# VH-VL binders against Holliday junction branch migration complex subunit RuvA (ruvA): the designs that were tried, part 21

Target 1, 202 residues: Holliday junction branch migration complex subunit RuvA (ruvA), of Salinibacter ruber (q2s5c8)
Amino acid sequence: MIDYVSGTLVDKTTDSALVDVNGLGYRVHVPTSTYKRLPDTDEEVTLHTYHYLREDDESLYGFATKAERTVFETMTGVSRVGPKLALSALSAMTPTELRDHVMEGDKSRLTQISGVGTKTADRLIVELRDRLADLDVLEDTSPLSGGSDARAEARADALEALTELGLSKADAERSIRQVLRDNAGIQSADELVRRALKADQE
Short names: E, the ipSAE of ESMFold2; O, the ipSAE of OpenDDE; V2, 0.75 times the mean of E and O plus 0.25 times the DockQ between their complexes.

## First folded at step 13 (VH-VL; framework fv_tocilizumab)

Design s02 (from s01 with heavy chain D100T; at its last look DockQ between E and O 0.66; V2 from the best seeds 0.69)
Fold by OpenDDE, look of step 13:
Structure s02 (fold): chain C 202 residues (1-202), chain A 125 residues (1-125), chain B 107 residues (1-107)
Amino acid sequence: as target 1 above (202 residues)
Amino acid sequence: QVQLQESGPGLVRPSQTLSLTCTVSGYSISSDYYWSWVRQPPGRGLEWIGYIYYSGSTTYNPSLKSRVTMLRDTSKNQFSLRLSSVTAADTAVYYCARDTYYYTSGDYYDAFDIWGQGSLVTVSS
Amino acid sequence: DIQMTQSPSSLSASVGDRVTITCRASQSISSYLNWYQQKPGKAPKLLIYAASSLQSGVPSRFSGSGSGTDFTFTISSLQPEDIATYYCQQSYDTPLTFGQGTKVEIK
């Protein structure tokens, strides 16, 4: 299954990210918490993803942290909990908060989730109490910049090199972006510069 | 095919306890769903009384909570309603119903998809 | 409690007519709304769930729409067998509540 998506962020909305991976665009549903952590468009991003497959529903969901994905997977694995509800929950509260409220049976807090009434809150408590109790919900605060530190460094170095060669920053960025779209696996500044210069001559 | 059938006395005296049983066939009440009671006074609308979840947990209408008790007998695949201290206002057709769920557009939605035939209970001296 | 208000309380129409019933919730219930048909002396029958989804086996002349607080139930072409009282019901919050009903008759 699709466990992560890594590429260039092409577009973002309050509830989705479009990521280009070697010429394929993946629309990924994201909670608000992940949306807030997304980089700017045209930057590299890596999302932890869950490929939701049902007979009449196929969608990709993405998260900033593994903890969020795990909670999403756990939630959608129980009866009467759909991905929309799970996203709403993760948009309203952290995995830790959700676990705690469910464990404590705190309906007042759970009903603050969009689309959750008392009936749904009761269901969440009954269905998820045992399942969430055993989960490691430690949050990773690492930036969503998907490129390996090596890739980010290579990009930065390439940008510097191209600007030193007389390209404008905007042109250099455009060229690097184009090169990475054609080959997302490049992690060498020298290779980026070489290809960027070639592309600019064409 | 899943079927629900209400049973119990059709006449109850004031201040006594109304007792009804719903027998479910074709599905185990301990497997899934909310098992609900709904009543309808003659010529009036529908009032939800409460439900018992497949796990055994109960939720009642606050307007009736002090007088309502719902139990289940998993061995007989039945769930019951007891309403204490009845008055003429409790005269109604009582329905048991299955509160099921449907998946659409990323969410699950509940609805009463299967009903019993209903049982008229008259409160009279 | 969430109050459900139906309009009208009763209506009379001719066979083949388009019939529209509205239901308003006192607060937002998203799409957690169901429509039932009840014929005299019978239990309610589920027609529409999740505001707009047609229950299996229900004729296509029945439909539902809306979200939030305002909902609409429609019979595109009224048939003689459609004589009944129709109820909306919210499943968003407990206690579960019904509209007061709309009695549909044929002229």
Scores: ipSAE 0.749, ipTM 0.847, lowest interface PAE 0.6, mean pLDDT 93
Fold by ESMFold2, look of step 13:
Structure s02 (fold): chain C 202 residues (1-202), chain A 125 residues (1-125), chain B 107 residues (1-107)
Amino acid sequence: as target 1 above (202 residues)
Amino acid sequence: QVQLQESGPGLVRPSQTLSLTCTVSGYSISSDYYWSWVRQPPGRGLEWIGYIYYSGSTTYNPSLKSRVTMLRDTSKNQFSLRLSSVTAADTAVYYCARDTYYYTSGDYYDAFDIWGQGSLVTVSS
Amino acid sequence: DIQMTQSPSSLSASVGDRVTITCRASQSISSYLNWYQQKPGKAPKLLIYAASSLQSGVPSRFSGSGSGTDFTFTISSLQPEDIATYYCQQSYDTPLTFGQGTKVEIK
């Protein structure tokens, strides 16, 4: 299928990019977060893509990161989750933020997504929890996050340490998410464990 | 071919509990969709009471939440409504309805596509 | 709660007339707006979903438009069998809410 497009950026809007690939112009629908990372027109661009097909819909969606594409694929692979909702979610929050809010059932945060009311938020929680759990620990591969790999390693190490100390995997993940939400700069597994244990006591 | 049918007492005395059952034929209530109760006082408009999702989760109208319970019996393919402490204001035709979804323009949209015929419940001394 | 306000509460028109009913939401509901027809003694029947999409089996003289807070339902050429009360309903937030209804009669 079409996994990426790489070529010259001919035109861009807040929700699309037109990429010329050796004389073929691909209109690629993108979330706002990807739009903000597009270069100026006439410059080279590569987008990770997903070819969405239905009997009544055929569109190409594009993302600056593979993590965004993976979340999009996971979301649109679930019944009752359409590509516009998936793009709105990725425009409003990172892949890891979205997973975390779904896993913890945070309806109030999910309703901040454009076009997501309380009924849709409840449905996202019910329908996506198992699918996003199967992705275990989603990692943000964005180049703009200079500590992404170090933070991912610290999170994985902290999760392993917390489960060794007796927390369930779900409880450990919840505690780590809370600590990182409040202290995004932490890159030490030891510090994550110490703070997560304190949060778990409350 | 999917049909919904309300059943239950047509007369309930004040302060008692109104209890209705919706029997679904032609589709399993645990397979998909939201399954709702909606009521209509005689000569008046429609009021949503609550729904139960195919997963079993429930959501109720906040105006009635303190008095409403919805349950399902998947072995009988039924979902039920209990409304406690009724008054004359609860006199209405009670409908059960299926809340389905449609894909259009990149999104999913919900609507009540199948309704029962309705059951009048009168609250009177 | 999202309040749905229909206008008018009733109307009378001749066979063949264009009939228009409006529905206003107290906050944006995107296109999560449905229209139902209810004949006396019967359950409501879905006509329009997603603000403008026609339900299967519904005659093409029925249509809907709008997004956000303001929605319009139209019968392009009123027929005798269209005598009914029409309701809008939002499916964006719980509680799900209906308009007060619009009774349509033949003059």
Scores: ipSAE 0.646, ipTM 0.823, lowest interface PAE 1.5, mean pLDDT 87
ESMFold2 (binder alone), look of step 13: mean pLDDT 94; pTM 0.960

Design s03 (from s01 with heavy chain D110E; at its last look DockQ between E and O 0.39; V2 from the best seeds 0.00; counts 0 for: pae E 4.3 > 2)
Fold by OpenDDE, look of step 13:
Structure s03 (fold): chain C 202 residues (1-202), chain A 125 residues (1-125), chain B 107 residues (1-107)
Amino acid sequence: as target 1 above (202 residues)
Amino acid sequence: QVQLQESGPGLVRPSQTLSLTCTVSGYSISSDYYWSWVRQPPGRGLEWIGYIYYSGSTTYNPSLKSRVTMLRDTSKNQFSLRLSSVTAADTAVYYCARDDYYYTSGDYYEAFDIWGQGSLVTVSS
Amino acid sequence: DIQMTQSPSSLSASVGDRVTITCRASQSISSYLNWYQQKPGKAPKLLIYAASSLQSGVPSRFSGSGSGTDFTFTISSLQPEDIATYYCQQSYDTPLTFGQGTKVEIK
């Protein structure tokens, strides 16, 4: 349903990201591996997301790579594997490592995942061995940039231009953020600056 | 409604093999869950013996592993316990149980939600 | 093996009393802790799973709390039908292990 979230990173914790998308804030649960790759607050970010929907649980999970999302989806698709366990697994090891350990039946490595005992390790091996075998778990090492590089560049240039015009960095950032919320399609620094200045006069 | 029922001899001689069968009704044992055996010596606590997973894989208590064998008969929807070389210490009420699972706060937790009535097995000459 | 230690081994209380039983694990088991009630001559009955979740059909006077290594089982108002032995059980690691039990009697 919700396959990606792209917008401005408003806040981040060790296990979550808050992303503003045109005035809507999405709290996204992330593994540690994704957290480490998040940009600074007020920067653009794009996360591959999985909308976890159950009868009594609705949450959004986000990942730096499609491989991580795929593994998360695969894991949570089997019996007795919840999203918390899946996040713990992806926090402890890469998709490739997880696949390999499961394929090899390496309980000693799997039990290193937080909250995983021997019983759970056995279950993971039984339930996931076949499902993980055929997955493409190639990792994308590209930086987490929101939207397009063009937008990021435009934002940076606009920020510089506005500060040169005498705005404080904080005011410039706020104005740019407001402009992008009103029109996320802007990829020109000149247009951002123009609209930001207009908004500041109103 | 899912029900479990233990069956087997109530008396076993020392050094012989204890054999019990659990008949499951209302659910196919090959579909899901861990199917477990738990025993309780008279006046004592509970000891987990092992389980057989719906896939057929087994896990035993290390304290009994060398003597325990668990099998299943999917055609009869039964799973069994064999305990070899029994002694008086193996005298107990033996329970079969279903190890179900519950989702809460992003994780699944497991518990024995359905039990058989138990079968007393006495080891005596 | 994970050792489960219950306290007390036995207790006697009056009808309507608050009863508290504790269970300690030899290592962290997160919330993978269950509580069972066993009446004489009967199989154990699941009361609490995941440390604090009440099993369906179980009276609300029963509750559980705790995480990690220390857990508590509570009967808010002891009833005559609550005479039984209560067991904690960890589901974190194999072998699955039980506490030694707490025998609850009424004065």
Scores: ipSAE 0.804, ipTM 0.881, lowest interface PAE 0.6, mean pLDDT 93
Fold by ESMFold2, look of step 13:
Structure s03 (fold): chain C 202 residues (1-202), chain A 125 residues (1-125), chain B 107 residues (1-107)
Amino acid sequence: as target 1 above (202 residues)
Amino acid sequence: QVQLQESGPGLVRPSQTLSLTCTVSGYSISSDYYWSWVRQPPGRGLEWIGYIYYSGSTTYNPSLKSRVTMLRDTSKNQFSLRLSSVTAADTAVYYCARDDYYYTSGDYYEAFDIWGQGSLVTVSS
Amino acid sequence: DIQMTQSPSSLSASVGDRVTITCRASQSISSYLNWYQQKPGKAPKLLIYAASSLQSGVPSRFSGSGSGTDFTFTISSLQPEDIATYYCQQSYDTPLTFGQGTKVEIK
């Protein structure tokens, strides 16, 4: 229901942001990685959000990137993984790192997450391996300023378009990364798609 | 309904290996949950020995790890405990137990919801 | 290892009395704390999980509270069938550990 929240950052703590949207204050729970990327208070911010709703729990979660939100959604969609665990994991490592450690069964690395013992690490590996295998985890470390994350949106739109045109998600991600390394100034999804198709072809 | 039942010898000589089997009915041990062994010396408290997760992963109490092996036989729906080099200090009632999960307060919590009846094992000459 | 210390080690109370048992963890365990009842000659029975949540089928006279390191278990009105030893147990990390138990008897 709520895909993003865009407005003035009124207050922040290490695990939450209060965003004023024309007189409505949304308290959004965030991982530490997103907290560190929040602007100063009284500045504009946009967060990708997920409205977590159960009969006995309702909360709004927010993320600096779509990749973080996608990982959160995927994790909490598993009956043995709750939002607190998902937030702890994203606070400790990037979406790419988390996916890779789960895929590799790296229990030793996972137990280094605060609050994760061997029992929890086993659960993460067993329950999430297949669910995280093919996620789109393009990362963006830019500060959260302005009305939107236009570069991240252009990359996400381009990935979506390339996938609709028949490329595998892995091939599309690879092509987009190559184009962006060679052409960092691109902010148009259409131009990104055009160049990615050329790069994939040869 | 899910039931757990311990079986094995009630008397074991010092230095021998203690072997117990937990037979599970009404649920497949390879479908979910942690499957645990817990022991209780007569008149004393409870000590967790270890678990085997439905995936086959094991974790043991460090105080016993050098002497403990847990295995499963999914075709018989059983999991077992072997404790080597026993002494009189290993005399206890041995329970098998299922560790179930519960959602509350944004996370999952686990507790031993089903226990076997318990099997007394005496280590004596 | 996370040590769990229960107090008192035993108590004697009359039918209808309020009974309180405390459990202290050697480090924070959040709310990963369970309470079990063990009657003589029987296996333990889960009463409370997640520090304060009542297991299905458990009478409402039983309750739990606390988080972090200090936890309390309460029987609001002691009944004759509540004669048992009560154990707290942390499920935060391995090794999973139990308190030493509190024996509850009727006067």
Scores: ipSAE 0.272, ipTM 0.666, lowest interface PAE 4.3, mean pLDDT 86
ESMFold2 (binder alone), look of step 13: mean pLDDT 94; pTM 0.957

Design s04 (from s01 with light chain S91D; at its last look DockQ between E and O 0.56; V2 from the best seeds 0.67)
Fold by ESMFold2, look of step 13:
Structure s04 (fold): chain C 202 residues (1-202), chain A 125 residues (1-125), chain B 107 residues (1-107)
Amino acid sequence: as target 1 above (202 residues)
Amino acid sequence: QVQLQESGPGLVRPSQTLSLTCTVSGYSISSDYYWSWVRQPPGRGLEWIGYIYYSGSTTYNPSLKSRVTMLRDTSKNQFSLRLSSVTAADTAVYYCARDDYYYTSGDYYDAFDIWGQGSLVTVSS
Amino acid sequence: DIQMTQSPSSLSASVGDRVTITCRASQSISSYLNWYQQKPGKAPKLLIYAASSLQSGVPSRFSGSGSGTDFTFTISSLQPEDIATYYCQQDYDTPLTFGQGTKVEIK
């Protein structure tokens, strides 16, 4: 029912955002990756939301991108996968990384998700493999309103350039993330591409 | 109503292979759930042996992994335990159990909700 | 492997007494902890899942609490039919492991 919320960021914690929409305060649960992209308080923010409803529970979940929301919706629509597990996965991995690890059956990587043991990793692979296979997890990577920065723009440009140079989207994203983890100050797409190509060849 | 029943020989000689079968009635073992074996030496605590998921994938206790095999026969709605090279330490009551799941506090949690009656297997010369 | 340590190993109490059993995990298991009751000659019976949630049909005198590494199981008013051995069990990671058990008897 609630597809997005757009308004003033009143408060934030590592796992939630309080957004004032013309006098209505929405508390939106978010993965860590979305928290890190939130603006300062009193700034405008837009979150893609999913209204999770059960007979005994109601919560609003929010994401910086439509891809994250789509993955969350897909995950929570499967038996034995709840919203806490889905948030933990999105806090640890991008939508593309999660899809790729599930598709490849990579239990070692999936158990790196906080709170995910071997049993849960096995379940993710069995239940989600076919449901994530054709999902377009990169439909919308636009930064949050008020949360844009040069790093996000450079990453998007570098991803486009690397795929035009022949890397798969998964390989390009993996290489870019590794470069940024090692060199957080890089904000040039050209430099990201150069270093990502070197990292991909290692 | 779902029921689990263990069957197999009650006496096994050392170094032989222990074989047990769990027959499930009232539910197809290929439809859902984890299906587990758990054992209990007389007067002692419980030890998980392994499970087979409804998809057919298996996971075993590392302490037994080299000696254990679990299989299923979906046409008979059965899953089985095979434990090789047994010793007196393998004397136990062997249970099969269903590992069900529950939603609470924003996620799902598993627990053994249905158990067989147990089958005592004695390893003795 | 995640080791589950139960305390005490046994206890005796009178009908109506409050009984408390503790279970400690060797690492955090969040709330992936179950409690089972086992009467002599019978299979275990699930009482509590997810650390604190009562299984359907289990009397409200049974309760559980805790998260992380330290968990508590309580019988608020011991009844004669509660004579049994009680086990905690973690379901966070394989191998799935049980505590060594706590035998509860009536004085």
Scores: ipSAE 0.587, ipTM 0.766, lowest interface PAE 1.7, mean pLDDT 87
Fold by OpenDDE, look of step 13:
Structure s04 (fold): chain C 202 residues (1-202), chain A 125 residues (1-125), chain B 107 residues (1-107)
Amino acid sequence: as target 1 above (202 residues)
Amino acid sequence: QVQLQESGPGLVRPSQTLSLTCTVSGYSISSDYYWSWVRQPPGRGLEWIGYIYYSGSTTYNPSLKSRVTMLRDTSKNQFSLRLSSVTAADTAVYYCARDDYYYTSGDYYDAFDIWGQGSLVTVSS
Amino acid sequence: DIQMTQSPSSLSASVGDRVTITCRASQSISSYLNWYQQKPGKAPKLLIYAASSLQSGVPSRFSGSGSGTDFTFTISSLQPEDIATYYCQQDYDTPLTFGQGTKVEIK
């Protein structure tokens, strides 16, 4: 249902990201690997997401790469593997490492995942060996920028321009965020500055 | 309703093989879950013997591994326990049990939710 | 093997009393801890799973808490039908292991 979230990173914790998308804030659970790749707050970010939906649990999980999402989806699709376990696995090792350890039946490595004992390790091997074998687990090392490089550059330039015009950094950031919420397609610093100044006067 | 029932001889001679069968009704043992054996010597605590997974893979308690064999008959929806070279120390009530799982707070947790009534097996001296 | 140590081994209390049993694991087992009730001549009955979750159909006077290595089982108000031996069980590592049990009697 929700395959990606793109917007402004409002907040981040070691295990979550809060992304503002046109006035809606999405709390997204992320593995440590994705957390480490998150930009600074108030920057644009795009996460590959999996909408985990059960009768008594609805949560959004986000990943830096499609490979991670695919592995997460594959893991949570088998018996007795929950999203927390899957997230822990992806925090402890890369998709490639996980695949290899599962394929090799390496319990010693799998039990290094937080919360995974020998019983769970055995289950992961049994349940995931065939399912992970054919997955493309190539990693994308591209930055988690939520927009084009042009938009990011435009935002940075606009921020600089507004501060030079006498706005505080906080006010400039707020104005730029407001402008981008109203029109996410803007990729020109001049247009951002123009609209930000107009908004500030209203 | 899922039910488990142990069956087998209640008396076994020393050095012989203890054999028990658990008949499962209401659920196919090849569909899901760990199917386990647990024993309890008279007046003592509980000891896990091993389980057979729905896939057919087995895991045994290392203390008994050399003597334990667990099999399944999917056509009869049964799984069995064989314990070889028995001694008086193997006298116990033997239970078969289903190791089911529960989802809470993003994880699955296992527990023995359904038990057979138990079968006393006495090793005569 | 993970050793499970229960305390006390036995206790006697009055009807209506609060009863507390503790279980300690020799290593961290996260929340993979279950509690069972066994009445004389009967199979164990699951009461608590995942350290603190009440099994369906079990009276609310039973509860569990804890994580890691230290766990607690509580009967808020002891009833005559609660006479039994109670066991903790870890489901983290194989071999699966039980505590030695706590025999609960009524004065």
Scores: ipSAE 0.826, ipTM 0.899, lowest interface PAE 0.6, mean pLDDT 93
ESMFold2 (binder alone), look of step 13: mean pLDDT 94; pTM 0.959

Design s05 (from s01 with light chain S91H; at its last look DockQ between E and O 0.64; V2 from the best seeds 0.71)
Fold by OpenDDE, look of step 14:
Structure s05 (fold): chain C 202 residues (1-202), chain A 125 residues (1-125), chain B 107 residues (1-107)
Amino acid sequence: as target 1 above (202 residues)
Amino acid sequence: QVQLQESGPGLVRPSQTLSLTCTVSGYSISSDYYWSWVRQPPGRGLEWIGYIYYSGSTTYNPSLKSRVTMLRDTSKNQFSLRLSSVTAADTAVYYCARDDYYYTSGDYYDAFDIWGQGSLVTVSS
Amino acid sequence: DIQMTQSPSSLSASVGDRVTITCRASQSISSYLNWYQQKPGKAPKLLIYAASSLQSGVPSRFSGSGSGTDFTFTISSLQPEDIATYYCQQHYDTPLTFGQGTKVEIK
């Protein structure tokens, strides 16, 4: 249902990201691997998401790569595997590593996942071996902030320019944020400044 | 409702094989769950023997692994326990149980939710 | 094997008393801890699963708490029908193991 979330990173913790999308904040659970790849607060971010819906649980999970999301979806699709376990697995190892350990029946490695005992390891091997074998697990090393460097630079330059024009840093940041909410594709400092000034006059 | 019932001889001679069967009603053992055996010596605590998964995979307590065999008969909706080379130490009430699972706070947790009434097996010459 | 140690091994209390039983695991078992009630001549009955979740149909006077290695089982107001032996049980690692049990009696 919700396949991705793209917007401004407002806050992050070791296990979650808060992303502002046009004034709506989405709290997204993330594995440690994704957390480590998150940009700084107030930067643009895009997460591959899985909307976990059950009778008694609704949560959004986000990942840096499609491979991670696919593995998460595959894991949570089998019996007795919850999203917390799946997230823990992806925090402990890459999708490729997880596949390999499952395929090899390596319980010693699987039990290194937080919350995974021998029984759960056995179940993972039995339930996921075939399913993971069928996946073309490709690790994606693409940055979460597609064009983030250019955008980050543009933001920094725009912030400097606006402050030089007499805006307070706080006002400049607010204006830039608003502009980017309206148009996340802007990667030019000049365009950011132009639109920020226009928005401030309206 | 789902019910489990143990059946088998109540007396076994030393060095012989203890054999018990658990008959399940109200649910197909090939559909889901772990199906377990637990025993309790008179006046003592509980010891897990092993389980057979709905897929047929088995896992045994290492302390008994060399002597334990668990099988299932899906046509009769039964699973069985065989314990070889029994001694007086194997005298106990034997329970079959369903190992069900519950979802809470993002994880699934297992527990023995349904038990048979238990069957006393005495090892004596 | 994960060892489960219960305390106390036995206790006697009055009707209406608060009863507390502790269970310690030899290693972390997260929340994979269950509590059972066993009355004489009967099979164990599941009361608490996942350390703190009350099984359906079980009275609310029963509760559980804890995670990792230390767990607590509580009867808020002991009733005559609660005379039984109570067991903690870890479902984290095989072999699955039980505590030695706590016999609860009424004075």
Scores: ipSAE 0.815, ipTM 0.887, lowest interface PAE 0.6, mean pLDDT 93
Fold by ESMFold2, look of step 14:
Structure s05 (fold): chain C 202 residues (1-202), chain A 125 residues (1-125), chain B 107 residues (1-107)
Amino acid sequence: as target 1 above (202 residues)
Amino acid sequence: QVQLQESGPGLVRPSQTLSLTCTVSGYSISSDYYWSWVRQPPGRGLEWIGYIYYSGSTTYNPSLKSRVTMLRDTSKNQFSLRLSSVTAADTAVYYCARDDYYYTSGDYYDAFDIWGQGSLVTVSS
Amino acid sequence: DIQMTQSPSSLSASVGDRVTITCRASQSISSYLNWYQQKPGKAPKLLIYAASSLQSGVPSRFSGSGSGTDFTFTISSLQPEDIATYYCQQHYDTPLTFGQGTKVEIK
């Protein structure tokens, strides 16, 4: 399986990157959001990849962040959602925005994704709500980016603590999301846990 | 292999409830697909009524939504249509259909690939 | 609701003629467009899905094209067994909607 490609960017289009890895040229399909982050040709690039394989299709997809790859994998793993739709979604909105609109049932925003009508928007909501719940705690950088972010670490620690205290992962993620929407500057796992437990309502 | 068959009364009086059942053979309705009802007034075009997804979720045509209920019975492998407060305008051939999907060019596309033979329901005094 | 407008409402052609039917959507539906054939007294039969993909078992004289709002269905060489009414149908938005139909007859 190819988890990433790292090499020289030979060519790019709005939906693909050709990466030379020591003499092997990999054509990697990318969302527009990743295209916009690609360097100039002849420069180094690293992409998180997903090897999409089915009986009559084999393609390599690439992303600037792990969160984007996780969303792509999650979307293409459900019935009637293909890689073209998944790339369109990631081209139109961030992983967090996509999850939020799916969780809220916001058909109006989902239908703004190219190729997504109301039938597809309804299906995304039905199929993806539970599968995207974990995205609240994901924060990914490219393999070449700097070290860990204290906020991301605090969220991961808080999630683990809340699940050990008996909340489901979905409930813990929702609680942490609400706390952070109200208090974006929190960098302490202890504070996130305390506020999330108080926000847990009957 | 997979077959759909409509059953139910062919005559319904105005203001009563039209009730039809689609029996599916050769495939479990809880395994995949949308399962739909479509009607066609005599000599006229086709109108989608609604569908039930394999998960149980339903969506109805807004023009009929206040009068339509669709249900399924997975133990009998059937899905049903109830249309309340019928009038002569509801006279039609009623089809059940499977809403299948096809992968091409990196995406999925839906189509009604299997239809029942249709059941004429007449609404008259 | 997405309105689907077919043209013409009916046509007559000779065996061997090329027949063209158009379908226009009131808004973009990308390629989420199907074509069905319905013979008298029968249920519709799927011919083309995804605007241009031929269903298994359908003769190659049938074809479709288009994307967005304007779609075309073609019978390259009309045969006597092609007498039927043809419908386009979109599955982009609910409610799913059909064109009004095009009745095809042999001269």
Scores: ipSAE 0.657, ipTM 0.828, lowest interface PAE 1.5, mean pLDDT 87
ESMFold2, look of step 13: ipSAE 0.647; ipTM 0.816
ESMFold2 (binder alone), look of step 13: mean pLDDT 95; pTM 0.963
OpenDDE, look of step 13: ipSAE 0.791; ipTM 0.873
ESMFold2 (binder alone), look of step 14: mean pLDDT 94; pTM 0.962

